# VH-VL binders against Probable low-salt glycan biosynthesis epimerase Agl13 (agl13): the designs that were tried, part 22

Target 1, 156 residues: Probable low-salt glycan biosynthesis epimerase Agl13 (agl13), of Haloferax volcanii (d4gu69)
Amino acid sequence: MPNIHDVEVRDLQVNADQRGHLVEVFRSDWDEYEIDPEMSYYSMTYPGVVRAWHRHLEGQIDHFVCPKGRITVGIYDDREDSPTQGELDTFVIGEHNQQVIRIPGDCWHGFKAIGDEPSLLINYPTNLYDYEDPDEERIPYDDDRIPYDWNAEIHG
Key: E = the ipSAE of ESMFold2; O = the ipSAE of OpenDDE; V2 = 0.75 times the mean of E and O plus 0.25 times the DockQ between their complexes.

## First folded at step 14 (VH-VL; framework fv_bebtelovimab)

Design R4 (from N1 with light chain A31M; at its last look DockQ between E and O 0.78; V2 from the best seeds 0.75)
Fold by OpenDDE, look of step 14:
Structure R4 (fold): chain C 156 residues (1-156), chain A 122 residues (1-122), chain B 109 residues (1-109)
Amino acid sequence: as target 1 above (156 residues)
Amino acid sequence: QITLKESGPTLVKPTQTLTLTCTFSGFSLSTSGVGVGWLRQPPGKALEWLALIYWDDDERYSPSLKSRLTISKDTSKNQVVLKMTNIDPVDTATYYCAHRGYPGYKGVFDYWGQGTLVTVSS
Amino acid sequence: QSALTQPASVSGSPGQSITISCTATSSDVGMYKYVSWYQQHPGKAPKLMIFKVSDRPSGISNRFSGSKSGNTASLTISGLQAEDEADYYCSSYTSRNTVFGGGTKLTVL
């Protein structure tokens, strides 16, 4: 259960058979996609690589899906007027846990590829990327302002 | 070696503006991730965070004192300045500036100045 | 009035172990993921002893350890020594705020 307001997680149905599997990753009739995506892209990230932190201040909402590999998604609410300001959400999604995460873009967010294979992230943002004026603010992954350590040891 | 030192008036009158300067060495506020903060401690009382400024000019203030505080930096001089308006005897305290630990540290002040006692009295 | 609640004082004899608690309100538990501890001797600036709940800065004795359960963080000092007598403050933060406990005076008997 998300701690941050407006963060949503939906389980994706994996339909598997002898031929492989099919996963619906985007449907306009899903509540998580009330604001329709304008584009889609995927990124491949090698294990251990962190891609964080950034945010979008112009109303963009991201939708993260990881169909291959595994990622830890981090979301930190630094929104001034948010009822969950100061909250942190972390999710592990990927091939074996197919979920879509709706991310309020104005929250700091990012992800780390984990496991032993490259991870594919598909994003369905609600805003078009503007090459000339990108709606992206960035801070280092280890920025002091966000109380989260991407490289924290995993204890089992 | 990181060092910080507070300077400014040690005696101020009520309603005046307190200006304190932190002069530091061993690090630069041009370095990504670095911050310098101000804290205070009334005699015999607890520590209180006042303000923090990061390398990218991002300023953070104690919610309760935000309206009275202004923090600024001069990277070229390795100085951070704190201004507190409408000073009151209740603001009597030892004021510290401190380095916000980076990298590897989260939300901590790992190096401190020796502090400067500011007494507010008419 | 402190955002974090500490006992006003604790005491122990040399060689003993003592624990200082730091409790956040239930409404603020999400705020205090990373708890730190500072030691302060009289007339001196605070010294960072623990950060990120249980991590020790270089040079800090392993007699100092930190833990957290629920909304309570704890500083444990083992093998108590006379020089450990000091005030101890817990701290935590969000991107917008840094808070301290009320402090705990540790007396070594």
Scores: ipSAE 0.852, ipTM 0.930, lowest interface PAE 0.6, mean pLDDT 94
Fold by ESMFold2, look of step 14:
Order: sequence, then structure tokens, then C-alpha cells
Structure R4 (fold): chain C 156 residues (1-156), chain A 122 residues (1-122), chain B 109 residues (1-109)
Amino acid sequence: as target 1 above (156 residues)
Amino acid sequence: QITLKESGPTLVKPTQTLTLTCTFSGFSLSTSGVGVGWLRQPPGKALEWLALIYWDDDERYSPSLKSRLTISKDTSKNQVVLKMTNIDPVDTATYYCAHRGYPGYKGVFDYWGQGTLVTVSS
Amino acid sequence: QSALTQPASVSGSPGQSITISCTATSSDVGMYKYVSWYQQHPGKAPKLMIFKVSDRPSGISNRFSGSKSGNTASLTISGLQAEDEADYYCSSYTSRNTVFGGGTKLTVL
């Protein structure tokens, strides 16, 4: 289970038959979507590419799914008054492990595409994007403040 | 190439505000990923982190001392200033400023000043 | 009380290996993923020896190695030399805090 307060994970049901499969990714009766999405967008990310770190300070909640490919989702709690300040969550999701990740927008978050094919991320945020005054803060993926290495080698 | 030097009073009286200046060269605090921190070491005791300031003006303070500390920067002068209010004899220590972040290794202080001893009179 | 506990002293003879431990005193702070080690000779500023648990900065001898097992990080110095006699501090951090151990005095006999 998640280390960070208000991070939630739901396993998605893959409904397979002779035609292929269907996966519901949003339902209004799921607790992870208590606050309804206002929009959705997708991105395709080449293997090895990192898109991090982002946060939103105006109450946005993100919902990440990865129906094609595979990503590592990273979430770091830098919220000053959080009971889980300083905690890190990582999740590997994609075709092999279909989940929706509910992300408090005021935690630093992002993902890395892993595996050998491009990864499709779909997000269902609870706020509309404001083109005139976007609610997005960014720091480098390797920023000093976050004790996490997206490119760490695995040693035996 | 990277150098830092602490300056300020060496003898202060209780209740005063201590102001220390870190003057550095070989990097700019306007460069993305760069930080400068302050630390201290009381005589015969362990190192203690006090504060950090980053290129994007983000300020971080030791939780136990946050009400007494202010860190600020003047990027055009290559300086970082620490102020500590309500000085007490327990604040007697060698004070260091140190580089953090880019281009150095993550999460560490890789270049340090020589330190300055601040003695608080009784 | 420091957030990281180290032995007050450790000793060894030239050529031996020694290990200095560093154990988190509070498991609820969230700081204990990355551990670094500093060497400090008398009258000098600390010098970085190990970062990210086990990585060595450029110019640091491979006689110095770091590891972590469970709730304890370790600095191991092999082939002890007279110049290794110093104080050693472990450190860890979160986005909002950096903490140091109480320090260990290494004596080379």
C-alpha cells in the first residue's frame, strides 16, 4: 500500500475475450475519483525518458493510467504539514499491471517510461488547464531536494 | 575552483542578532539546481545543519531553529546571508557555509568554507 | 540527541579494516534512504567521502566503502593508514531537513 497520505491505487479489471480486452479507467462510483475529473489528456513517451518533477498548488488531483507500455510513477511528499512529509511512493504500471494512481497534485510527481516500447499515459486531472496562468511548478528530475534517482543502476 | 568564505563578527553578546555572510566564487546561485547552506559545529560537538537557499529562492530551515533563522541571497554579489536572532551562549560554534546541488553530487555538501568561530559572551 | 546514532569511537591498527555504524534514531522521519559520510580532521572543514549510501566522489580512495542493511548504514575503511585518523559523520536528508550523526572518532593504533 502507498506510503504517502492521500495517494491511492486501484487495480483495474481487464475484461478479455476473443475480440481483445476492455478496461474501465474511470467510474464516478470509485473512491479514487471522489472529485470528478474536469479534463483528460494523454502523452506518448519514448523508453528511458523521464517526465518529472511537477506539482500543482491549487487543489488539482491527478489520476494516472498507462494502458500501453510501462512506466514507473514517482511521488514525493514535500507538503510542509503532511503526516507523511518526506515519503516516496513508486509504482510500476502499464499493460502488465493495470492500475489507476490517484496523486495529490501538491506532491511532486512524474514518471519514467521503461521497457522497450513507447508508453501511453492518460491523465484525468480535476482542474482545467489555465493557459493564461498554468498551475504547474517544475524542478529538475535530478533536483537535490528529492532523494530519488530515476536512473539508478540495480546492483546485485 | 569553487570556493566559499564566511565573514561576520567573532564575538557577540547574548540577545543580539548574529549576521553571517558567505561570499563564494566558481558558481552562480542563479544557475538551475544550485544551493548554498549554512551549518555549525559547537566546540567538541557534532555538525548541525541550519538552513539552505536554492537558485529558485526556495528556503529551507532546520525545524528546531526555524523561528530564529533567516537566509537570503544577493546573486549579483555572490553572497548568501544568515541571520540568527536572540543569540545565547549555546550558539557558540564554528559556522560554515557550503555548496549544495548542481554541479555537485545529490544531497551533500561538497565544498565548504574554512569556517568562522563565533563566541557568545556570558 | 542526533537523529542518527554512531559509536563514539572506534580503533584499529595499520592495515586492518574497521567499520563505523550509523543507525536511525527515529524511523518516522523519512530521511534514511540516502546516507552520506564525511571525514573531518582537527581544525578542518568536513570532507565528503561517500554519498548515496555507497558511491564515492571523484578522488576518494576505494579503501572507503559504504553499505546499508536494514536500519543501519556502515562505512568501512580497509587498509587503515595513519591519515585516516579523524572524526567521521554520517548524514541523511529529506527535502526539508538534513541531519548528522553524533560523530565517531577513529584512532589508528
Scores: ipSAE 0.634, ipTM 0.875, lowest interface PAE 1.9, mean pLDDT 92
ESMFold2 (binder alone), look of step 14: mean pLDDT 89; pTM 0.922

Design R5 (from N1 with light chain G30S; at its last look DockQ between E and O 0.89; V2 from the best seeds 0.81)
Fold by ESMFold2, look of step 14:
Structure R5 (fold): chain C 156 residues (1-156), chain A 122 residues (1-122), chain B 109 residues (1-109)
Amino acid sequence: as target 1 above (156 residues)
Amino acid sequence: QITLKESGPTLVKPTQTLTLTCTFSGFSLSTSGVGVGWLRQPPGKALEWLALIYWDDDERYSPSLKSRLTISKDTSKNQVVLKMTNIDPVDTATYYCAHRGYPGYKGVFDYWGQGTLVTVSS
Amino acid sequence: QSALTQPASVSGSPGQSITISCTATSSDVSAYKYVSWYQQHPGKAPKLMIFKVSDRPSGISNRFSGSKSGNTASLTISGLQAEDEADYYCSSYTSRNTVFGGGTKLTVL
């Protein structure tokens, strides 16, 4: 179970046969999508690249899936009045472990593409992107304030 | 060579506002990732963190003292200022300012000033 | 009461190893993941010895090492020397708070 208030994780059902597989990633009757997405986008990220830390301050909720490749999703609760202020959640998702991660947008969040292939992230945010005044704050991926190291050695 | 130095009054009366200045050299508070913090140590007692200000103007305060503290910076003077309101005798301590955010170091104060003793009298 | 608990004192003889513990004691124990250690000689400012649980700054002797198991971090000083006699503080942080242990006085016998 996630450490951070309002972070949710749903295992996705992989419907496999000789043709390949099909995975539902959004349904309106899933609790993780209680607030409906307003848009969707995807990105491809080269191995080892970090895209963090981002947050949204106008109520956006993000829903991350990774149908190709593998990512570590990182979420850090810097919300002033949160019962879980200071907590960190990490999830490794991708082809090997298909999940949707519901992310309160006002937590710092991001991901790192891991493994040896590019990773496909699809997001279903609950707010439309405003091209004239984007609701996005950023701090460096290695910022002192967040006790997490995206590039820590992996020992096995 | 990073250096920091605390300055301000050494003797204050109860109820006054204490103003301490940290003057530093060897780094810029405009540099991404960098911060300056304030700490104190009452005579014979443990270290206590007070406040921290970062290059992007983000300010953080000890939860127990937040209502009494204000931290600010003047990048052009290489200074960080701490104000503490409603001083009383329990605030007698050596006050330190310290550097934060050296690349590769995380969540630590790696360079400290020499400290300044502030005594609260009645 | 600090969120980090240290023994008040420890002692050892020259050449021996000693270990100082630092245990998270609050209900938000899981939030304090990185631990650092500071050495403080009388009348001087603290000096950083260990950060990120076990990393050592440049210029710090490899006689100083850090580790963590569960909610308890440890500073180990091997080959104890007279100049190691000092107060030692553990520290940890979140994005909004930095906490210190109560300190441990190390006496070299």
Scores: ipSAE 0.733, ipTM 0.900, lowest interface PAE 1.3, mean pLDDT 92
Fold by OpenDDE, look of step 14:
Parts: C-alpha cells; structure tokens; sequence
Structure R5 (fold): chain C 156 residues (1-156), chain A 122 residues (1-122), chain B 109 residues (1-109)
C-alpha cells in the first residue's frame, strides 16, 4: 500500500495463453486514470541505470507500467501541503509483477532498471510534453534532499 | 580539505537582527548536490538545525524558526549568510555552519566550523 | 519536544560495550528513514560518526556501529575507551527538516 497521498497502484491482469499474453495497461474507466492521459511514451533502460529525480509542477500525473524487465519506482513526497510530506514509496514492477503506478507528478519520482535485461517503461502522462518549456524539474539521483539511495545494496 | 568558519558579532542586543557569515573552502556551492547549513547549540543544550541552502539556491528552514531566518549564499565568495531577526536571549548559543555531505552522504553534516558563540544580552 | 528521544546519559567501563538509543517520537516516524550520529567533545564541534543508520565515514573506528529496529535507532560503542566520553546526538531528516535528539552524555567510568 502506498504511503504517499495520491499514489495509487493497480494490479494489471495478465492474460496468458499458448500465443503469449495480453495486458491492459490503460483504461479510461479505471479510477487511476480519472485524469486522462494526453500522451504515451516508452523508454528502454539498461540494467542498473537510474533515472531520477524529476517532478512536474504544473499538475501532471504520471502512470508507470513496465511490461518488460523490472524496475524499482521511487516516489518522494516533498509537497509542502501534503499530508504525507516526507514519505517515500518504492515499488518493484515489471514483467513478473504487472502493475500500474499512478504518480502525482509534483512528487519527486524516478526509477531504476534492475535485473539482467533492459527494462521498458511505458508512461501515460496527463499532460503533453512541451519541448520548448518542459514541465520538468530535475535533481541528481543521489540528491541529499531525498533520503533514498538507489544504489543501496540489496541483502537477502 | 574542507573547512568552514563562522564570523559575526558575538554580542547582540534583543530585537536586533543577527547576521552570521560562513566562509568555507575546499568545496564550491556551484557543485551540484552541495549544501551548507547553519546549526546552533545553546550552552549545555542540544544541537538544533536552523537552515540549509543548496547549490541551486534551494533554501530550507527549521519549521519553528522559519519566520525569523533568511539564508543566502555568495558562491563567488564561498560564503553563506544567515540572518535571524528579532533576536532574544533565548537565542544565545554557539552557532555552527556545516557542509552538507555530498556525495554519498544523506542528511548529514560531515564538516563543521568551529562555531561562534553569540550572546544575546541587553 | 524533540522528534528524536535519547537517554540523557549512559555510562560504561573501559572495554565494555554500550548502546545509545534514539527513538522517533513524532507521527512522522516513517519519514525519518536515515539516522545519523554525532560525537561531540566539550568545546568542540560535532563529529559525524554514523550515517544512513549504519554506515561509517572513513576514519571512524569500527568500534562505532549503528542499527535500527522499528522506530528506534541505536549507536553501539564497543571496547569503550576514555576518549569516547562525549555527548552523542542522533539525527534524522526529511527534505524539509533536519532534527536532532536531545543528546546523550556518555561517561566512561
């Protein structure tokens, strides 16, 4: 369960048969998509690569799906008026755990590709990317302001 | 080698504005991720964080003292300034400036100035 | 008052191990994930001893170790030495606030 207000996680149904599998990754009638996405893109990320941190201050909401590979999604609530300010959410999603993560864009967020293969991330943002004036604020992945270490050792 | 040094008045009167300057070397506030903070410690009491400024001019303040504090930096001079308004005898303390540890450190002050004792008295 | 609570004092004999606790007392326990520890000798600036709960900066003796269980972080000093006598402060932070415990005076008997 998410710690951060407005972060939502939905399990995606994997319909598998002899031909492969089908996963609905976006439906306008899902509660998580009460604000309709305006676009979609995917990114491929090599294992170990961290793409963090950024946020959107103009109301954008992101929806992360990872149909191939595996990623750790990190979300940190730095919103001043948020009831969950200071909270951190981490999720591992991917091929073997199909979920969509609704991310309030004004939270710092990012992801790390994990595993041993490239990861595909599909995002369904609610706002169009403006090439001339991108609604993206970025800080280093290891920025002091966010108490999270993307490269922390994982112990079994 | 990172060094920091606090400077400013050591005696101030109530209601005045306290201005302290931190002069540092061994690092730059133009470096991404770097921060410099101010802390204080009343005699015989605990440490208290006051303010922090990062390389990108992001300022953070103690919630309880935010209304009285202003932190600023002059990167070219390697200085960070703290202003505290409406000073009171309760603000008597040793004031420290410190480097916010980067990279690899999270939420810590890894290098400290020697501190400067500021006494507030009429 | 402080978001982090420490015992006022602890004591031990040379060679012993002592532990100082640091307990989050606010409702924001979950927000304070990283705990650090500072050592402060009289008249000196604090010295970072532990960060990120259990990591030691370079040059810090391995006699100092940190751990965390639930909402309580602990600093353990093994093989207690006379020079370990000092005040110790735990600390934690969010993006918007850095907090310290009340400090613990360690006396080496």
Amino acid sequence: as target 1 above (156 residues)
Amino acid sequence: QITLKESGPTLVKPTQTLTLTCTFSGFSLSTSGVGVGWLRQPPGKALEWLALIYWDDDERYSPSLKSRLTISKDTSKNQVVLKMTNIDPVDTATYYCAHRGYPGYKGVFDYWGQGTLVTVSS
Amino acid sequence: QSALTQPASVSGSPGQSITISCTATSSDVSAYKYVSWYQQHPGKAPKLMIFKVSDRPSGISNRFSGSKSGNTASLTISGLQAEDEADYYCSSYTSRNTVFGGGTKLTVL
Scores: ipSAE 0.842, ipTM 0.927, lowest interface PAE 0.6, mean pLDDT 94
ESMFold2 (binder alone), look of step 14: mean pLDDT 89; pTM 0.925

Design R6 (from N1 with light chain G30K; at its last look DockQ between E and O 0.77; V2 from the best seeds 0.78)
Fold by OpenDDE, look of step 14:
Structure R6 (fold): chain C 156 residues (1-156), chain A 122 residues (1-122), chain B 109 residues (1-109)
Amino acid sequence: as target 1 above (156 residues)
Amino acid sequence: QITLKESGPTLVKPTQTLTLTCTFSGFSLSTSGVGVGWLRQPPGKALEWLALIYWDDDERYSPSLKSRLTISKDTSKNQVVLKMTNIDPVDTATYYCAHRGYPGYKGVFDYWGQGTLVTVSS
Amino acid sequence: QSALTQPASVSGSPGQSITISCTATSSDVKAYKYVSWYQQHPGKAPKLMIFKVSDRPSGISNRFSGSKSGNTASLTISGLQAEDEADYYCSSYTSRNTVFGGGTKLTVL
C-alpha cells in the first residue's frame, strides 16, 4: 500500500496461454486513469541504470508500467501542502509483477532497472511533453534532499 | 581539505538582526549536490538545525524558526550568510555552519566549523 | 519536545559495550529511514560518527556501529575507551527538516 497521497498501484492481469500473454496496461475506465493520458512512450534501460529524480510541476500524472524486465520505482513526496510530505514509496514492478503505478507528477520520482536484462518502461502521462519548455525539474539521483539510496545493497 | 569558519558579532541586543557568515574552503557551492547549513547549540543544550542552502539556491529552514531566518550564498566568495531577525536572549547559542555531505552521505553534516558563540543580552 | 528521544546519560567501564537509543517521537520524522550519529566533546564541534543508520565515515573506528529496529535507532560503542566520553546526538531528516535528539552524555567510569 502506498504511503504517499495520490500514489496508486493497480495489479495488471496477465492473460497467458501457449501463444504468450496479453496484459491490459491502460483502460480509460480504470480509476488510476481518471485523468486521461495524453501520450505514451517507452524507454529501455540497461540493468543498474538509475533514472532519477525528476518531477512535473504543471499537474502531470505519470503511469508507469514495466512489461519486460524489472524496475524499482521510487517516489518521494516533497509537496509543500501534502499530508504525506516526507514520505517515500518504493515499488518493484516488471515482467513477473505486472502493475501500473500512478505517480503524482509533482512528487519526485524515478526508477532503477534491476535484474540481468534491459527493462522496458511504458509511461502514460496526462500531459504532452513540451519540447520547447519541458515540464521537468531534475536533481541528481543521489541528491541529499531525498532520503533514498538507489544503489543500496540488497542483503538476504 | 574542507574547512568552514563562522564569523559575525558575538554580542547582540534583543530585537536586533543577527547576521552570521560562513566562509568555507575545499568545496564549492557550484557543485551539484552540495549544501551548507547552519546549526546552533545553546549552552549545555542539544543541537538544533536552523537552515540549509543547496548549490541550486534551494533554501530549507527549520519549521519553527522559518519566519525569522534567511539563508543566502555567495558562491564566488565561498560564503553562506544566515540572518535571524528579532533576536532574543533565548537565541544565545554557539552557531555552527556545516557542509552537507555529498556525495554518498544522506542528511548529514560531515564537516563543521568550530562554531561561534553568540550572546544575546541587553 | 525533541522529535528524537535519547536517554539523558549512559555510562560504562573501559572495555565494555554500551548502547544509546534514539526513538522517533514526533511526526516530524517521516519514514525515519536515515539516522545519523554525532559525537561531541566539550567545547568542540560535533563529529559525524554514523550515517544512514549503520554506515561509518572514513576514519571512524569500527568500535562504533549503528542499527535500527522499528522506530528506534541504536548506537553501540564497543571496547569503550576514555576518549569516548562525550555527548552523542542522533539525527534524522526529510527534504524539509533536519532533527536532532536531545543528546546523551556518555560517561566512561
Scores: ipSAE 0.824, ipTM 0.922, lowest interface PAE 0.7, mean pLDDT 94
Fold by ESMFold2, look of step 14:
Structure R6 (fold): chain C 156 residues (1-156), chain A 122 residues (1-122), chain B 109 residues (1-109)
Amino acid sequence: as target 1 above (156 residues)
Amino acid sequence: QITLKESGPTLVKPTQTLTLTCTFSGFSLSTSGVGVGWLRQPPGKALEWLALIYWDDDERYSPSLKSRLTISKDTSKNQVVLKMTNIDPVDTATYYCAHRGYPGYKGVFDYWGQGTLVTVSS
Amino acid sequence: QSALTQPASVSGSPGQSITISCTATSSDVKAYKYVSWYQQHPGKAPKLMIFKVSDRPSGISNRFSGSKSGNTASLTISGLQAEDEADYYCSSYTSRNTVFGGGTKLTVL
């Protein structure tokens, strides 16, 4: 279960048969999408690449799914008045573990593509992207302020 | 070679505003990830963090003291200034400024000034 | 309690190993992941000894090691030497706060 206030996770139903599988990733009647998405985009990310840390300060909520490949999603709560300030959530999602992650946009967030194949991330944000004045703040993936190491060795 | 040095008054009267300046060399506060912090240590007591300012102007303050503290920087002079209002005898301490954000280090103060003792008169 | 708790003092003889503990309170356990350790000799500024639980800065002797189990971090000093006599502070942080333990006085007998 998530440590951070307003982070939510939904397990997705994988409907498999001899042809392959089908997964619903967005429905407007799901609680995780209580605020309707306004757009969607996808990215393909090569193995080992980190895309972090990002946040949005004008109320955007993100919804991450990863139908192909595997990613580690990282979320860090730097919200000043949050009951969970300073908490970190990490999720490993992908074709082996199909989930949608609801991310409060004003938390720092991002992901790392893991495994040996490129990872497909689809996002369903609740705000339209403004090309002339994007609502996006960035700090380095290894920034001092966030106690997390995207490149820590994995053992076990 | 990173160095930091604190300067300011050594004796202050109650209710005054304490202004301390940190002058540093060997790094730039314009460098991504870098910050400068202020800490204090009352005689015979533990270290206490006060404030921190980062390269991107992000300011962080000790929750218990934030109403009394202001941190600012002048990157062109390699200086960081701490102001603490409404000084009280319990604020008597050695005050340190310190470097933060060295690549690969997380959440630590790796270079410190010598410190300056500030005594608040009774 | 949102602070880090350390024993007030520890002691050991030259050549021995000693361990100093640093325990986060229950309300802080999830927030304070990385622990660092500082050494402070009388009249001097603190010196960073360990960061990220177990990483050692350049120039710090491998006699100093750090570990963490659950909500308790430990600093271990092996091959104790007279100059190791000092105060030792643990520290941790979130993006908005940095906290220090109360300090441990190490006496070398």
Scores: ipSAE 0.734, ipTM 0.902, lowest interface PAE 1.3, mean pLDDT 92
ESMFold2 (binder alone), look of step 14: mean pLDDT 90; pTM 0.929

## First folded at step 16 (VH-VL; framework fv_bebtelovimab)

Design S1 (from R2 with heavy chain Y102K; at its last look DockQ between E and O 0.74; V2 from the best seeds 0.79)
Fold by OpenDDE, look of step 16:
Structure S1 (fold): chain C 156 residues (1-156), chain A 122 residues (1-122), chain B 109 residues (1-109)
Amino acid sequence: as target 1 above (156 residues)
Amino acid sequence: QITLKESGPTLVKPTQTLTLTCTFSGFSLSTSGVGVGWLRQPPGKALEWLALIYWDDDERYSPSLKSRLTISKDTSKNQVVLKMTNIDPVDTATYYCAHRGKPGYKGVFDYWGQGTLVTVSS
Amino acid sequence: QSALTQPASVSGSPGQSITISCTATSSDVGVYKYVSWYQQHPGKAPKLMIFKVSDRPSGISNRFSGSKSGNTASLTISGLQAEDEADYYCSSYTSRNTVFGGGTKLTVL
C-alpha cells in the first residue's frame, strides 16, 4: 500500500505456458492511467547501479514495469501542497513480482537494480521527452535532502 | 578537520534585524551534497533549527520562522550569513552554525560552532 | 510544538544501562524515518552521537546505541560513566524541516 498520494501499484497478470509467458503491461482502460502515455522506452541497468534522483515538474506521470531482473523503486514526496509531503515509498518489482507503478512525476523518484543480473525497466510516461528542454531535475542519489539510503541493507 | 565559528552582535534591540556570520574551514560549499545550517537554543531550553543552505543555493527555512529569515552564502569566503528580522526578547538564545551533508550521514549536523549568545533587550 | 517527545530526565548509577525514548506523533508525516541523537554538556555545543537510528559516527563509544520500534526511537547508554552526564536531544527531518525533541537530562548518581 503506497504512502504517497497519487502513487499507485497494480499487480500484473503473468500468463505462462510451455512457450513462455505473456504480461499485459499497459491498458488504456486501467484506472492507474489517468491519461494516455505519449511514449515508451526501456533501460538496462547492471546490478547495484542506482539511477536517482530526478523529477518532472511539468505534469508528467511515469509508469514503471520491470519484466526482467529486479529493481527497488524509490519515491519521495517533496511536493509543497501534497498531503503526504515527506513520505517515502519503496517497492521491489521484477520477474518475481510483476507490477506496474504509477509515479507522480513531480515526486523525486529513481530505482536501483538488484539481484545478480541486469534489470530491464520499461517506462510509459505521459509526456514526450523534449531533447532541447528536458523536463527533468536531478540531484545526487545520496542527496541529504531525501531521507533514503540506496545502499543500506535495511531501509525501514 | 572541520571548524565553524559564529560572529555578530551579542546584544540587539527589539524590532532590529539580527545578522550573524558563520565562518568555516575544512570543507567547501562548492562540494556537492554539503550544507550549512543555523540553529538556536534559548537558555535552558531545547534546540531549534532555523535555516539551511546547500551547495547548489537551495535554501530551507523553519516553517514557523520562514518569513523572518534569510540565509545566504559566500563560497569564496567560506561564509554563511543569517538574517533575522523583527527581533524580539523571545529570540534571546545561543545561535549555532553547523555543517551538514557528509556522505552517508542523513539529516544531521555533524560539526558545530561553539555558538554565540545573542541577547535581545531594550 | 515539538514533533518529538522525550522524557525530561533519566538517571542511573555508574556501570548501569539507561535508555532515553523519543516518540513522534502520528501526524508527523515522513519526519521520523531517520532519527539522530545529540549529546550536550553544559556550556558546550551539541555533539552528534547517533544518526540514521543506529549508526555511530567515528570516534563515538560503542556504549552508545540507537534503535527504533514503531514511533519510538531509543538511545541506550551502557556502562554508564560520570562523563555521560549531559542533555540528550533526538532529532529527525524531512526535505523541508528538521526537528528536535525537548531534550532529556541524564544524571549519573
Scores: ipSAE 0.859, ipTM 0.933, lowest interface PAE 0.6, mean pLDDT 94
Fold by ESMFold2, look of step 16:
Structure S1 (fold): chain C 156 residues (1-156), chain A 122 residues (1-122), chain B 109 residues (1-109)
Amino acid sequence: as target 1 above (156 residues)
Amino acid sequence: QITLKESGPTLVKPTQTLTLTCTFSGFSLSTSGVGVGWLRQPPGKALEWLALIYWDDDERYSPSLKSRLTISKDTSKNQVVLKMTNIDPVDTATYYCAHRGKPGYKGVFDYWGQGTLVTVSS
Amino acid sequence: QSALTQPASVSGSPGQSITISCTATSSDVGVYKYVSWYQQHPGKAPKLMIFKVSDRPSGISNRFSGSKSGNTASLTISGLQAEDEADYYCSSYTSRNTVFGGGTKLTVL
């Protein structure tokens, strides 16, 4: 179970047959998605690359899915009045573990592509990207303020 | 190489505002990830963290003292200033400034000033 | 009451090993992931001895080691020497707070 307030994890149903498989990544009748995503995008990230830390302050909620490859998702709660301030969540998702991670945008978040192949990330955020005035803050992936090491061994 | 030095009044009266200046050399507070913090230690007692300011102007304060503290920086002078309002005899302590944010050293103060004793009259 | 609890004092003889404990005591005990240790001799500023639970800064003797189990971190000093006599503080942090233990006076007998 997630440590951070409003972080949610949903197992995705893998519908397999002799032709392969199909995974629904979003349905409007799932209870955590009643607030309606506004857009979707994907990215491809090479092995070992970290894309962190990002934060959105105008109410955006992110939803991370990794249908190909494998990522570690990291979420850190720096919200001033949160009941879970200071908590860290990490999740390993990908081909071997099909899940969607719901991320409150005002928590610091990001991911690292792990394993030997590129990782495909699908996100469906609840806010449109504003190209002229993006709602995003960034700090370095190794910033002092977050007690997490993206390069530490996962098994320990 | 890296050095920090505290300066300010030695004796302060109750209700006054204490202003302490940290002057440093051997690093820049404009460098990504770097911060400077203030700490204190009452005579014979434990260390207590007060405040921290980072390269990107982020300010953090001890929750128990945040209403009394203001931290600021002047990058061009290599200085960080701490102000503490409504001083009381319990605030008598040695005050330290210290460097933070060396890559890989997560959440620690690796270089400290010599400290300055501030005595609050009874 | 500090968020981190240490024994008030410990003692040992030259050549022995001692361990100083540091236990998170607040209701938020799970958030203090990385623990560091400082040594302080009388009249001197603290010196960083261990960070990230078990890492040693450059120049720190391997006689000093750190570990953590659950909510309790430990500093172990092996081969005690007279100069090890000092106060020792554990510390930890979140993005919004840095906390110190109450300190442990190490006496070398």
Scores: ipSAE 0.762, ipTM 0.902, lowest interface PAE 1.1, mean pLDDT 92
ESMFold2 (binder alone), look of step 16: mean pLDDT 90; pTM 0.924

